# Ledger of designs, part 17: miniprotein binders against ABC transporter G family member 3 (ABCG3)

Target 1, 243 residues: ABC transporter G family member 3 (ABCG3), of Arabidopsis thaliana (Mouse-ear cress) (q9zuu9r114to356)
Amino acid sequence: IAWKDLTVTMKGKRKYSDKVVKSSNGYAFPGTMTVIMGPAKSGKSTLLRALAGRLPPSAKMYGEVFVNGSKSHMPYGSYGFVERETQLIGSLTVREFLYYSALLQLPGFLFQKRSVVEDAIQAMSLSDYANKLIGGHCYMKGLRSGERRRVSIARELVMRPHILFIDEPLYHLDSVSALLMMVTLKKLASMGCTLVFTIYQSSTEVFGLFDRICLLSNGNTLFFGETLACLQHFSNAGFPCPI
Short names: E, the ipSAE of ESMFold2; O, the ipSAE of OpenDDE; V2, 0.75 times the mean of E and O plus 0.25 times the DockQ between their complexes.

## First folded at step 9 (miniprotein)

Design j1 (from d8d with T33E R62Y; at its last look DockQ between E and O 0.82; V2 from the best seeds 0.00; counts 0 for: pae E 2.4 > 1.5)
Fold by OpenDDE base, look of step 9:
Structure j1 (fold): chain B 243 residues (1-243), chain A 87 residues (1-87)
Amino acid sequence: as target 1 above (243 residues)
Amino acid sequence: SPEDLQRLAEKIIELTREVFRALLLAKQGDPEEALRKIEDLERKLQELEDEIGKYSPEEAKYLQDEVEKLREWLEYIRKLIEFLLRE
């Protein structure tokens, strides 16, 4: 995936400018992890949505998005998108939820459904949780926040997307759960899935797992490039790394 | 009692499974039997809603939310089964 001069405007959200993303350029290679980093209101989630074709109707996008060298009309099933907040069915087990999600999303004849579900469970390190209720309240005891987030990602993996967009995979995760998530996603990328996701803040350990970084501030791209080049860029400029 | 509320939660879990099993049955090529199952599940869901309705909104808040979600899924799955019957 690549994007050129990507600008997104949204009416009514900013005091001084409707431009939420301002002329962003970047790319993600197949089987790599590209992170869009930035503080609250930096435009990171808007950029992610723009790349995924998931902007709200109130948004206008300018510039170009390319997938495999062609203008992006990503076919259904070719990409996945995981929202920051996902609705899970607490009354189902992880396996049941993924199985029925596959049943809803996949045509009947493609129902090698058991294999795709078990593959998704394994890919997201959910094997020990496969038969546990997802839960969500006191009468349905279930998964922790990190496990629930991995279930949300596993749901999209059932379709075997080539590109997976994830809005804030580390949101409300502790440091241990965050590291486990990133290691899990790095393994997924190594299997050929292209990952693009947003992060507010990263530990040094998590940062080292990223292949590329897009650093946003107030809709501006401060940096785009390889993780090592990011560290060098800020070091050479005499600025502390904003990570 | 807290035990009664837990029993109601277990009923919600079971009904949810049955609703999705009906969808599976429809996708396996028997949408007519699937629709009959959905109609039976609608009655059971109504009985469950009536039972939950005997509690205060504060006591049954989580169960009410779950039953509402289950009703939404049941209605959605009904429409899917009805669509499969027309094909």
Scores: ipSAE 0.779, ipTM 0.932, lowest interface PAE 0.5, mean pLDDT 89
Fold by ESMFold2, look of step 9:
Structure j1 (fold): chain B 243 residues (1-243), chain A 87 residues (1-87)
Amino acid sequence: as target 1 above (243 residues)
Amino acid sequence: SPEDLQRLAEKIIELTREVFRALLLAKQGDPEEALRKIEDLERKLQELEDEIGKYSPEEAKYLQDEVEKLREWLEYIRKLIEFLLRE
């Protein structure tokens, strides 16, 4: 996927500028992890949604988005999109939740849906939790935040997407859970899934797992390139790296 | 008491499973029976919500949130079943 001169405007309270993303350029190679990084209100989530074709009605996109060399919107059903906060059903086990999600979204025979569910469970390192209640509060004890976040991603994997967009996969995770998430996502990408996600900040260990970085500030792309080139770019200029 | 709230949580879990079993029944080609089950489950959900409503909002907040989520799913699944019946 690639984008060129991509600008997103949105009706807001600003008097002189309604641009949230300003002439952004970038790309994500198949089977890699490309991160959109930046502070709050930098345009990260807006850019992610623009690439996925999920902008709200109040937004208008200018510029071009290319999918596999063709100028078009991302085809529905060929990609997954994981919201920052995904609604899970705490009253179901992991396996039940994924099965019923597949039932709602996939055609075919019921036994085929079990195969995609088991694949998603394995891909997100959820095998030991598959028959455990998702839970999420004191009267429904279940998974921890990191495990629940992996369930939200696994839900999208039952569609077997080639590209997965994730809004803040580390949101509200402790450092150990965040590292496990990134290791899991790196393995997922190496198996052929293209990952594009947003991140507010990263540890040095997490940063090293990214293949490409799109660094945003106030809608402007400050850097786009390989992870090593990002470190060299800011080191040569004497400015702090996002790590 | 905590034991009573835990018992109500277990009822929510079982009711949730029944709702999704009705979805499965509809997708397996019997949306008429699925709709009848959904109508019974709507009654059970209202009874459960009324029982939870006897507790203070502070005690029962998580259970009230779960019931509201289940009601949204129940409404969605009912509409899906009604659409299937038009076929």
Scores: ipSAE 0.397, ipTM 0.774, lowest interface PAE 2.4, mean pLDDT 78
ESMFold2 (binder alone), look of step 9: mean pLDDT 84; pTM 0.797

Design j2 (from d8d with T33E R62Y L63F; at its last look DockQ between E and O 0.81; V2 from the best seeds 0.00; counts 0 for: pae E 2.9 > 1.5, pTM E .757 < .8)
Fold by ESMFold2, look of step 9:
Structure j2 (fold): chain B 243 residues (1-243), chain A 87 residues (1-87)
Amino acid sequence: as target 1 above (243 residues)
Amino acid sequence: SPEDLQRLAEKIIELTREVFRALLLAKQGDPEEALRKIEDLERKLQELEDEIGKYSPEEAKYFQDEVEKLREWLEYIRKLIEFLLRE
């Protein structure tokens, strides 16, 4: 996927209309992990949604988005999008939740749907939790936040997407859970899934796992390139890397 | 009454599984039987909502989101079954 001169405006209160993303350029190679990084209100979630074709009706997009060299918005079903907070069904086990999600999303025989579910479980390192109740409160004990986040991503994997967009995969995770998430996502990318996701900030351990960085501030793309080039770029300009 | 709230959680778990079993039945080609099951489950869900209403708002909030999700699923499955019966 690539984007060129991508601008997104948001209809505000009647007095003004603000550019939330300002002339952004970038790309994500197949099977790689591309991170949109920036502080709150930097435009990172808006950019992610623009690339995925999931902007709200109050937003308007200018510029071009290319998928495999063709000018298009992502067709329905060719990609996955994981919201910052996903509604899970706490009264189901992990396997049950993924199975019923697959039943609704995929035409096909039951055997095929079980294969997709088991692949998603393995891909997101959920094998030890597959028969565990998702839960979410003291009367339905279940998964911790890191495991719940991985279930949210696994749900989108049942569609076998080529591209997966994830809004804040590390949201509310402690450093150990965040590192496990990133290791898991890097392995997922190596198996052929193209990952594009947003991050508010990263630790040194997590930062080393990114393939490519799109750094945003106030809607402006401050840098786009490989992780190592990001460090060199800000050092050469005499600025400390903000991440 | 933590035992009563735990019992309520177990009822919600079983009802949820029955709803999704009805979905599976409808997709496997018996939408008439699935419709009968959905109608029974809609009644059971209403009884469960009434029982939840006997608890304080703090206690009831543990289950209200899950019951709301179940009602949305029941409505979706009913529409799917009605579509399949028309065919």
Scores: ipSAE 0.321, ipTM 0.719, lowest interface PAE 2.9, mean pLDDT 76
Fold by OpenDDE base, look of step 9:
Structure j2 (fold): chain B 243 residues (1-243), chain A 87 residues (1-87)
Amino acid sequence: as target 1 above (243 residues)
Amino acid sequence: SPEDLQRLAEKIIELTREVFRALLLAKQGDPEEALRKIEDLERKLQELEDEIGKYSPEEAKYFQDEVEKLREWLEYIRKLIEFLLRE
């Protein structure tokens, strides 16, 4: 995936400018992890949505998005998108939820491949939780926040997307759960899935797992490039890396 | 009692499984049997709603929200069955 001069406008959201993303450029290679980093209101989630074709109707996009060298018309099932907040069915087990999600999303002939559910469970390190209730209330005790987030990602994996967009996979995760998430996603990328996701901030350990970084501030791209080049860029400028 | 509320939760869990089993039946090519199952589930869901109505609004809120979600799923599956029966 690549994007050129990507600008997104949204009416009424900013005091001085409707431009939420301002002329962003970047790319993600197949089987890599590209992170969009930035503070609150930096435009990171808007950029992610723009790349995924998931902008709200009130948004206008300018510039170009390319997938495999062609203008982005990602067919259904070729990409996944995981929202920051996802609705899970608390009254189902992880396996049941993924099974019925696959039933709803896949054509009958693809659903017969029962392996897609088990593959998704394994890919997201959910094997020990497969038969646990998802839960979410005191009367339905279930998964922790990190496990729930992995279930949300597994739901998209049943379709075996080539590109997976994830809005804030580390949101409300502790450091251990965050590291586990990133290691899990890095393994997924190594299997050939292109990952593009947003984060607010990262530990040094997590940061080292990213292949490319897009740093956003107030809709501007401060940096785009390889992780090592990011560290060098800020070091050479005499500034701490805004990680 | 807390035990009674836990029983409500267990009923919701079981109903949820039955709802999605109806979806499976529909997708497996037995939409007629799926429709009969949906009708039975609608009755069971109403009985559950009536039971929830005996509790305080504060205690009932969670269960009411879950019942509403199940109703939405039943309606979705019904529409799917109707579509399949027209083909």
Scores: ipSAE 0.725, ipTM 0.911, lowest interface PAE 0.6, mean pLDDT 89
ESMFold2 (binder alone), look of step 9: mean pLDDT 84; pTM 0.800

Design j3 (from d8d with T33E R62Y L63M F83E; at its last look DockQ between E and O 0.80; V2 from the best seeds 0.70)
Fold by ESMFold2, look of step 9:
Structure j3 (fold): chain B 243 residues (1-243), chain A 87 residues (1-87)
Amino acid sequence: as target 1 above (243 residues)
Amino acid sequence: SPEDLQRLAEKIIELTREVFRALLLAKQGDPEEALRKIEDLERKLQELEDEIGKYSPEEAKYMQDEVEKLREWLEYIRKLIEELLRE
């Protein structure tokens, strides 16, 4: 996937042209992890949604998005999008939740692709939790936040997406859970899934797992390139990344 | 009281499983029986809502949230089953 001169504005009564993303350029290679980093209101979630064709009606996109060399302003086909916060069904086990999600999303699920649930469980390192209640409160004890976050991603994997867009996969995770999530996502990418996701900040260990970085501030792309080339600019962007 | 709230949570879990089993039944080719099961489950959900309503909002907030989510799923699944019955 590549984007060129990508600009996103919002339709506002008081300001018709409100540029949330300003002439962004970048690309993500197949089977790699490309991260969009930036503080709150930097435009990272808007850029992610623009690439995925998920902009709200209140937004207008300019520029070009290419998927595998084909021109596309609205990527279609086999992609997944994981929201920052998703509601799971705490009254189901992990396997039940993924099974019924597949039943609702896949027209031929009952007769074909029955392994998609088990593949998603394995891909997100959920095998030990598959028969455990998802839970989420004191009267329905179940998974910790990191495991629940992996379930939300596994739900999208049921569709066997080639490209997976994730809004803040590390949101509200402790350091150990965040590292496990990123290791899991790196393995997922190595098996052929192209990952594009947003992140507010990262530890040095997590940072080392990214293949490419798109650094945003106030809608501007301050840097795009390979992870190692980004180090000189972290102090000015407010991202802690000690080496 | 905590034991009573825990028992209500277990009922919500069981009811949720029955709702999704009815969805499965409809997809497997018996949407008429699935609809009858959904109608029975809607009655059971109302009884559970009434029982939860005997607690203060502070005591029952998690249970009320769970039941509201389940009601939304029940309504959605009923609509899906009715579409299957129409052709």
Scores: ipSAE 0.588, ipTM 0.865, lowest interface PAE 1.2, mean pLDDT 80
Fold by OpenDDE base, look of step 9:
Structure j3 (fold): chain B 243 residues (1-243), chain A 87 residues (1-87)
Amino acid sequence: as target 1 above (243 residues)
Amino acid sequence: SPEDLQRLAEKIIELTREVFRALLLAKQGDPEEALRKIEDLERKLQELEDEIGKYSPEEAKYMQDEVEKLREWLEYIRKLIEELLRE
């Protein structure tokens, strides 16, 4: 995936420029992890949505998005998108939820149903949780926040997307759960899935797992490039790395 | 009692499974039997809603939220089964 001069405007925010993303350029190679980093209101989630074709109707996009060298009309099922907040069915087990999600999304003839579900469970390190209730409240005890987030991602993996967009995979995760998530996603990328996701802040350990970084501030791209080049860029400028 | 609310949660879990099993049955080629199952599940869901309605909104908050979600899924799956019957 690549994007050129990508600008997003949203009507109705009186206090800030209608331009939420300002002339962003970047790319993500197949089987790599590209992170869009930035503080709150930096435009990171808007940029992610723009790349995924998931902007709200109130938004306008300018510039170009390319997938495999063609203008982005990603067909259904070719990409996945995981929202920051996803609705899970607490009354189902992880396996049941993924199975019925596949049943709803996949045509009957494409359904090697059992293999895609088990592959998604394994890919997201959910094997030990496959038969556990998802839960959600005191009368339905179930998964922790990190496990729930991995289930949300596994739901999209049932479609076997070539590109997976994830809005804030580390949101409300502790440091241990965050590291496990990133290691899990790095393994997924190594299997050929292109990952693009947003992060507010990362530990040094998590940062080292990224292949590329898009650093946003107030809709501006401060940096785009390889992780090592990012560290060098800020070091050479005499500024602490904003990561 | 907390035990009664736990029993309600277990009923919601079972009904949810049955609703999705009806969808599976429809997709396996028996949408007519699937629709009959959905109609039976609607009755059971109404009985469950009536049982939950005996509690205060504060006591049954989580059960009310879960049964509302189950109602939404049941209605959505009903429509999917009805579409399969028309094909």
Scores: ipSAE 0.760, ipTM 0.926, lowest interface PAE 0.6, mean pLDDT 89
ESMFold2 (binder alone), look of step 9: mean pLDDT 83; pTM 0.785

Design j4 (from d8d with E10R T33E R62Y F83E; at its last look DockQ between E and O 0.80; V2 from the best seeds 0.00; counts 0 for: pae E 1.8 > 1.5)
Fold by OpenDDE base, look of step 9:
Structure j4 (fold): chain B 243 residues (1-243), chain A 87 residues (1-87)
Amino acid sequence: as target 1 above (243 residues)
Amino acid sequence: SPEDLQRLARKIIELTREVFRALLLAKQGDPEEALRKIEDLERKLQELEDEIGKYSPEEAKYLQDEVEKLREWLEYIRKLIEELLRE
């Protein structure tokens, strides 16, 4: 995936400018992890949505998005998108939820559904949780926040997307759960899935797992490039790395 | 009692499974029987809603939310089964 001069405008959200993303350029290679980093209101989630074709109707996008060198109309099933807040069915087990999600999303004849579900469970390190209730309240005890987030990602993996967009996979995760998530996603990328996701803040350990970084501030791209080049860029400029 | 609320939660879990099993049955080639099951499940869901409705909104808040979601799923799956019957 690549994007050129990507600008997104949204009415009513900023005091001084409707431009939420200002002329962003970047790319993600197949089987790599590209992170869009930035503080609150930096435009990171808007950029992610723009790349995924998931902007709200109130938004206008300018510039170009390319997938495999062609203007992006990503076919259904070719990409996945995981929202920051996902609705899970608390009354189902992880396996049941993924199975029925596959049943809803996949054509009947593509009933490699069982293998696809088990592959998704394994890919997201959910094997020990496969038969546990998802839960969500006091009368349905279930999964912790990090496990629930991995279930949300596994749901999209049932479609075997080539590109997976994830809005804030580390949101409300402790440091241990965050590291586990990133290691899990790095393994997923190594299997050929292209990952693009947003992060507010990263530990040094998590940062080292990223292949490319897009740093956003107030809709501006401060940096785009390889993780090592990011460290060098800020070091050479005499500024602390904004990580 | 907390035990009664837990019993109701278990009923929600079982009904949810049965609703999705009906969808599976429909997609396996028996949408007619699946629709009959959905109709029975709708009655059971109404009985469950009535039972939950005997509690205060504060006591049963989470169960009310879950039953509402279950009703939404039941109606959605009903429509999917009806579409399969027309094919």
Scores: ipSAE 0.780, ipTM 0.932, lowest interface PAE 0.5, mean pLDDT 89
Fold by ESMFold2, look of step 9:
Structure j4 (fold): chain B 243 residues (1-243), chain A 87 residues (1-87)
Amino acid sequence: as target 1 above (243 residues)
Amino acid sequence: SPEDLQRLARKIIELTREVFRALLLAKQGDPEEALRKIEDLERKLQELEDEIGKYSPEEAKYLQDEVEKLREWLEYIRKLIEELLRE
């Protein structure tokens, strides 16, 4: 996926200064992890949604998005998108939740020989939790936050997307859970899934796992390139990398 | 008591599974029987809501939230089954 001169504005009748994303350029190679980093109000979630074709009606997009070299704005649901906070069904087990999600979303699921559910469980390292209740509160004990986050991603993997957009995969995770999530996503990317996701801030350990970085500030792309080049770029300019 | 709230939570879990089993039954080719099961489950859900309503909102907030979500799922699944019956 690539984007060129991508600008997003609100339909609040404001000038350029009201643009949430301002002339952004970038790309994500197949099977890699590309991270959109930035502080609150930097435009990172808006850029992610623009790339996925999921902008709200209140937003207006300018510029071009290319998918596999084609000028294409894929229909809603053509790619995977994982919201920052997702609704899980705490009264189901992991396997049940993914099974019924597949039943609702995949035509012909009942007649398929291949189990997309078991593949998603394995891909997100959920095998030991497959028959465990999802839970979410004291009367329904279940998964910890890291495991629950992996379930929300596994739900999107049931669709077998080639590209997966994730809004803040590390949201509200402790440092150990965050590292496990990133290792899991790195492995998923190496198996052929293209990942594009947003991160507010990362530790040095997590930062080292990213393939490419799109650094945003106030809607502006301050840097786009490989992770190591990002460190060198800001070091050469006399500023620490925002990590 | 906490024990009573735990018992009600187990009822919510069982009821949720039955709702999704009815969805499966409808997709397997028997949406008429699935609809009958959904109607029975709607009655059971109402009874459960009434029982949870005997507790203060502070005591039962998690269970009230769960039942509200289950009612939304039940209504959604009912509509899907009714659409299958019109085909």
Scores: ipSAE 0.601, ipTM 0.873, lowest interface PAE 1.2, mean pLDDT 80
ESMFold2 (binder alone), look of step 9: mean pLDDT 84; pTM 0.807
ESMFold2, look of step 10: ipSAE 0.488; ipTM 0.822
ESMFold2 (binder alone), look of step 10: mean pLDDT 84; pTM 0.805
OpenDDE base, look of step 10: ipSAE 0.714; ipTM 0.911

Design j5 (from d8d with Q6R E10W T33E R62Y F83E; at its last look DockQ between E and O 0.74; V2 from the best seeds 0.00; counts 0 for: pae E 2.3 > 1.5)
Fold by OpenDDE base, look of step 9:
Structure j5 (fold): chain B 243 residues (1-243), chain A 87 residues (1-87)
Amino acid sequence: as target 1 above (243 residues)
Amino acid sequence: SPEDLRRLAWKIIELTREVFRALLLAKQGDPEEALRKIEDLERKLQELEDEIGKYSPEEAKYLQDEVEKLREWLEYIRKLIEELLRE
């Protein structure tokens, strides 16, 4: 995936510019992890949505998005998108939820491949949780935030997308859960899935797992490039890495 | 009693599973039987809602929220089954 001069405007009560993303350029290679980083209101989630074709109707996009060198027409099932907040069915086990999600999303002939659910469970390190209720009940604790987030991602993996967009996979995760998530996603990328996701802040350990970084501030791209080049860029400028 | 609330919570879980099993049945080629199952499940859901309604809103808040979600899923799945019947 690649994007050129990508600008997003949203009509809203913003005092200043309706431009939420200002002329962003970048690319993500197949089987890699590209991270869009930035503070709150930097435009990171908007950029992610723009790349995924998931902008709200109130938004206008300018510029170009390319997938495999062609203007972005991502057919259904070719990409996945994981929202920051996802609705899970608490009354189902992880396996049941993924199974019925597959039933809803996949054509009948693809659904017959029961392996897609088990593959998704394994890919997201959910094997030990496969038979646990997602929400639990008033007297039984459900899945933790990190586990729930992995279930949300697994739901999209049932379709075996080539590109997976994830809005803030580390949101409300502790350091251990965050690292586990990133290791899990890095493994997924190594299997050929292109990952593009947003992050607010990253530990150094997590940062090292990214292949490319897009740094956003107030809709502006401060940096785009390889992780190592990012570290060098800020070091050479005499600024602490804003990471 | 806390035990009754737990019983009701499990009933919601089981009904949820049955609703999705009806969808599976429909997609396996028997949407007519699936629709009959959904109609029975609607009755059971109403009975469950009535039972939950005997508790105070504070005591039953969790159950009320969960049964509302179940109703939404049931209605959604009903529509999907009805669409399959028209094909």
Scores: ipSAE 0.679, ipTM 0.895, lowest interface PAE 0.6, mean pLDDT 88
Fold by ESMFold2, look of step 9:
Structure j5 (fold): chain B 243 residues (1-243), chain A 87 residues (1-87)
Amino acid sequence: as target 1 above (243 residues)
Amino acid sequence: SPEDLRRLAWKIIELTREVFRALLLAKQGDPEEALRKIEDLERKLQELEDEIGKYSPEEAKYLQDEVEKLREWLEYIRKLIEELLRE
């Protein structure tokens, strides 16, 4: 996936003058992790949604998005999108939730192997939780936030997407859970899934796992490139590592 | 009592699973039986909601929220099954 001169504005009284994303350029290679980093109000989530074709009606996009070198709209069924917060069904087990989600969303799923559910469980390291209730309140105890986040991602994996967009995969995770999540996502990418996700900030250990970084500030792309090049760029300019 | 509230929570879990089993039955080619099952589950949900109503709203707030979510799923799945019957 690549983007060129990608600009997003909000529809309002000053139409097309209040850019949330300002002429961004970048790309993500197949099977890699590309991270969009930046502080609050940097345009991270807006850029992610623009790439996925998921902008709200209140926003307008300019510029081009390319998939595998071809200019095209991203069909809904060819990619996965994981929201920052998702509603899970706490009265179902992990396996049940994934199965019924696939049943509702995939035409003809009933006549396919149920292995897509088991593969998603395995990929997100949910095997020990597969028959456990998801939960969501004090009377139905279940998964902690890290496992719930993994279920949210696994739900999108049952569709076997080529590209997976994730809004803040580390949201509400402690440092150990966050590192383990990134290791899991790195492994997922190495198996052929292209990952693009947003992060507000990152530890040094997590930062080292990213393949490419798109650094945003106030809608502007301050840097785009490989992780090592990012470190060298700011070191050469006399700035400390910005994260 | 706290034990009664836990029992009611388990009933919500079991009822939720039956609603999704009815969806599966409809997709397997028997939407008429699935609709009859959904109608029975709607009655059972009402009985469960009445039992929960015997508690103060403060004690039972989480159960009431879960019942409302289940009612929304029931309504959604009922509509899906009715669409299958019209075909």
Scores: ipSAE 0.417, ipTM 0.788, lowest interface PAE 2.3, mean pLDDT 79
ESMFold2 (binder alone), look of step 9: mean pLDDT 84; pTM 0.810

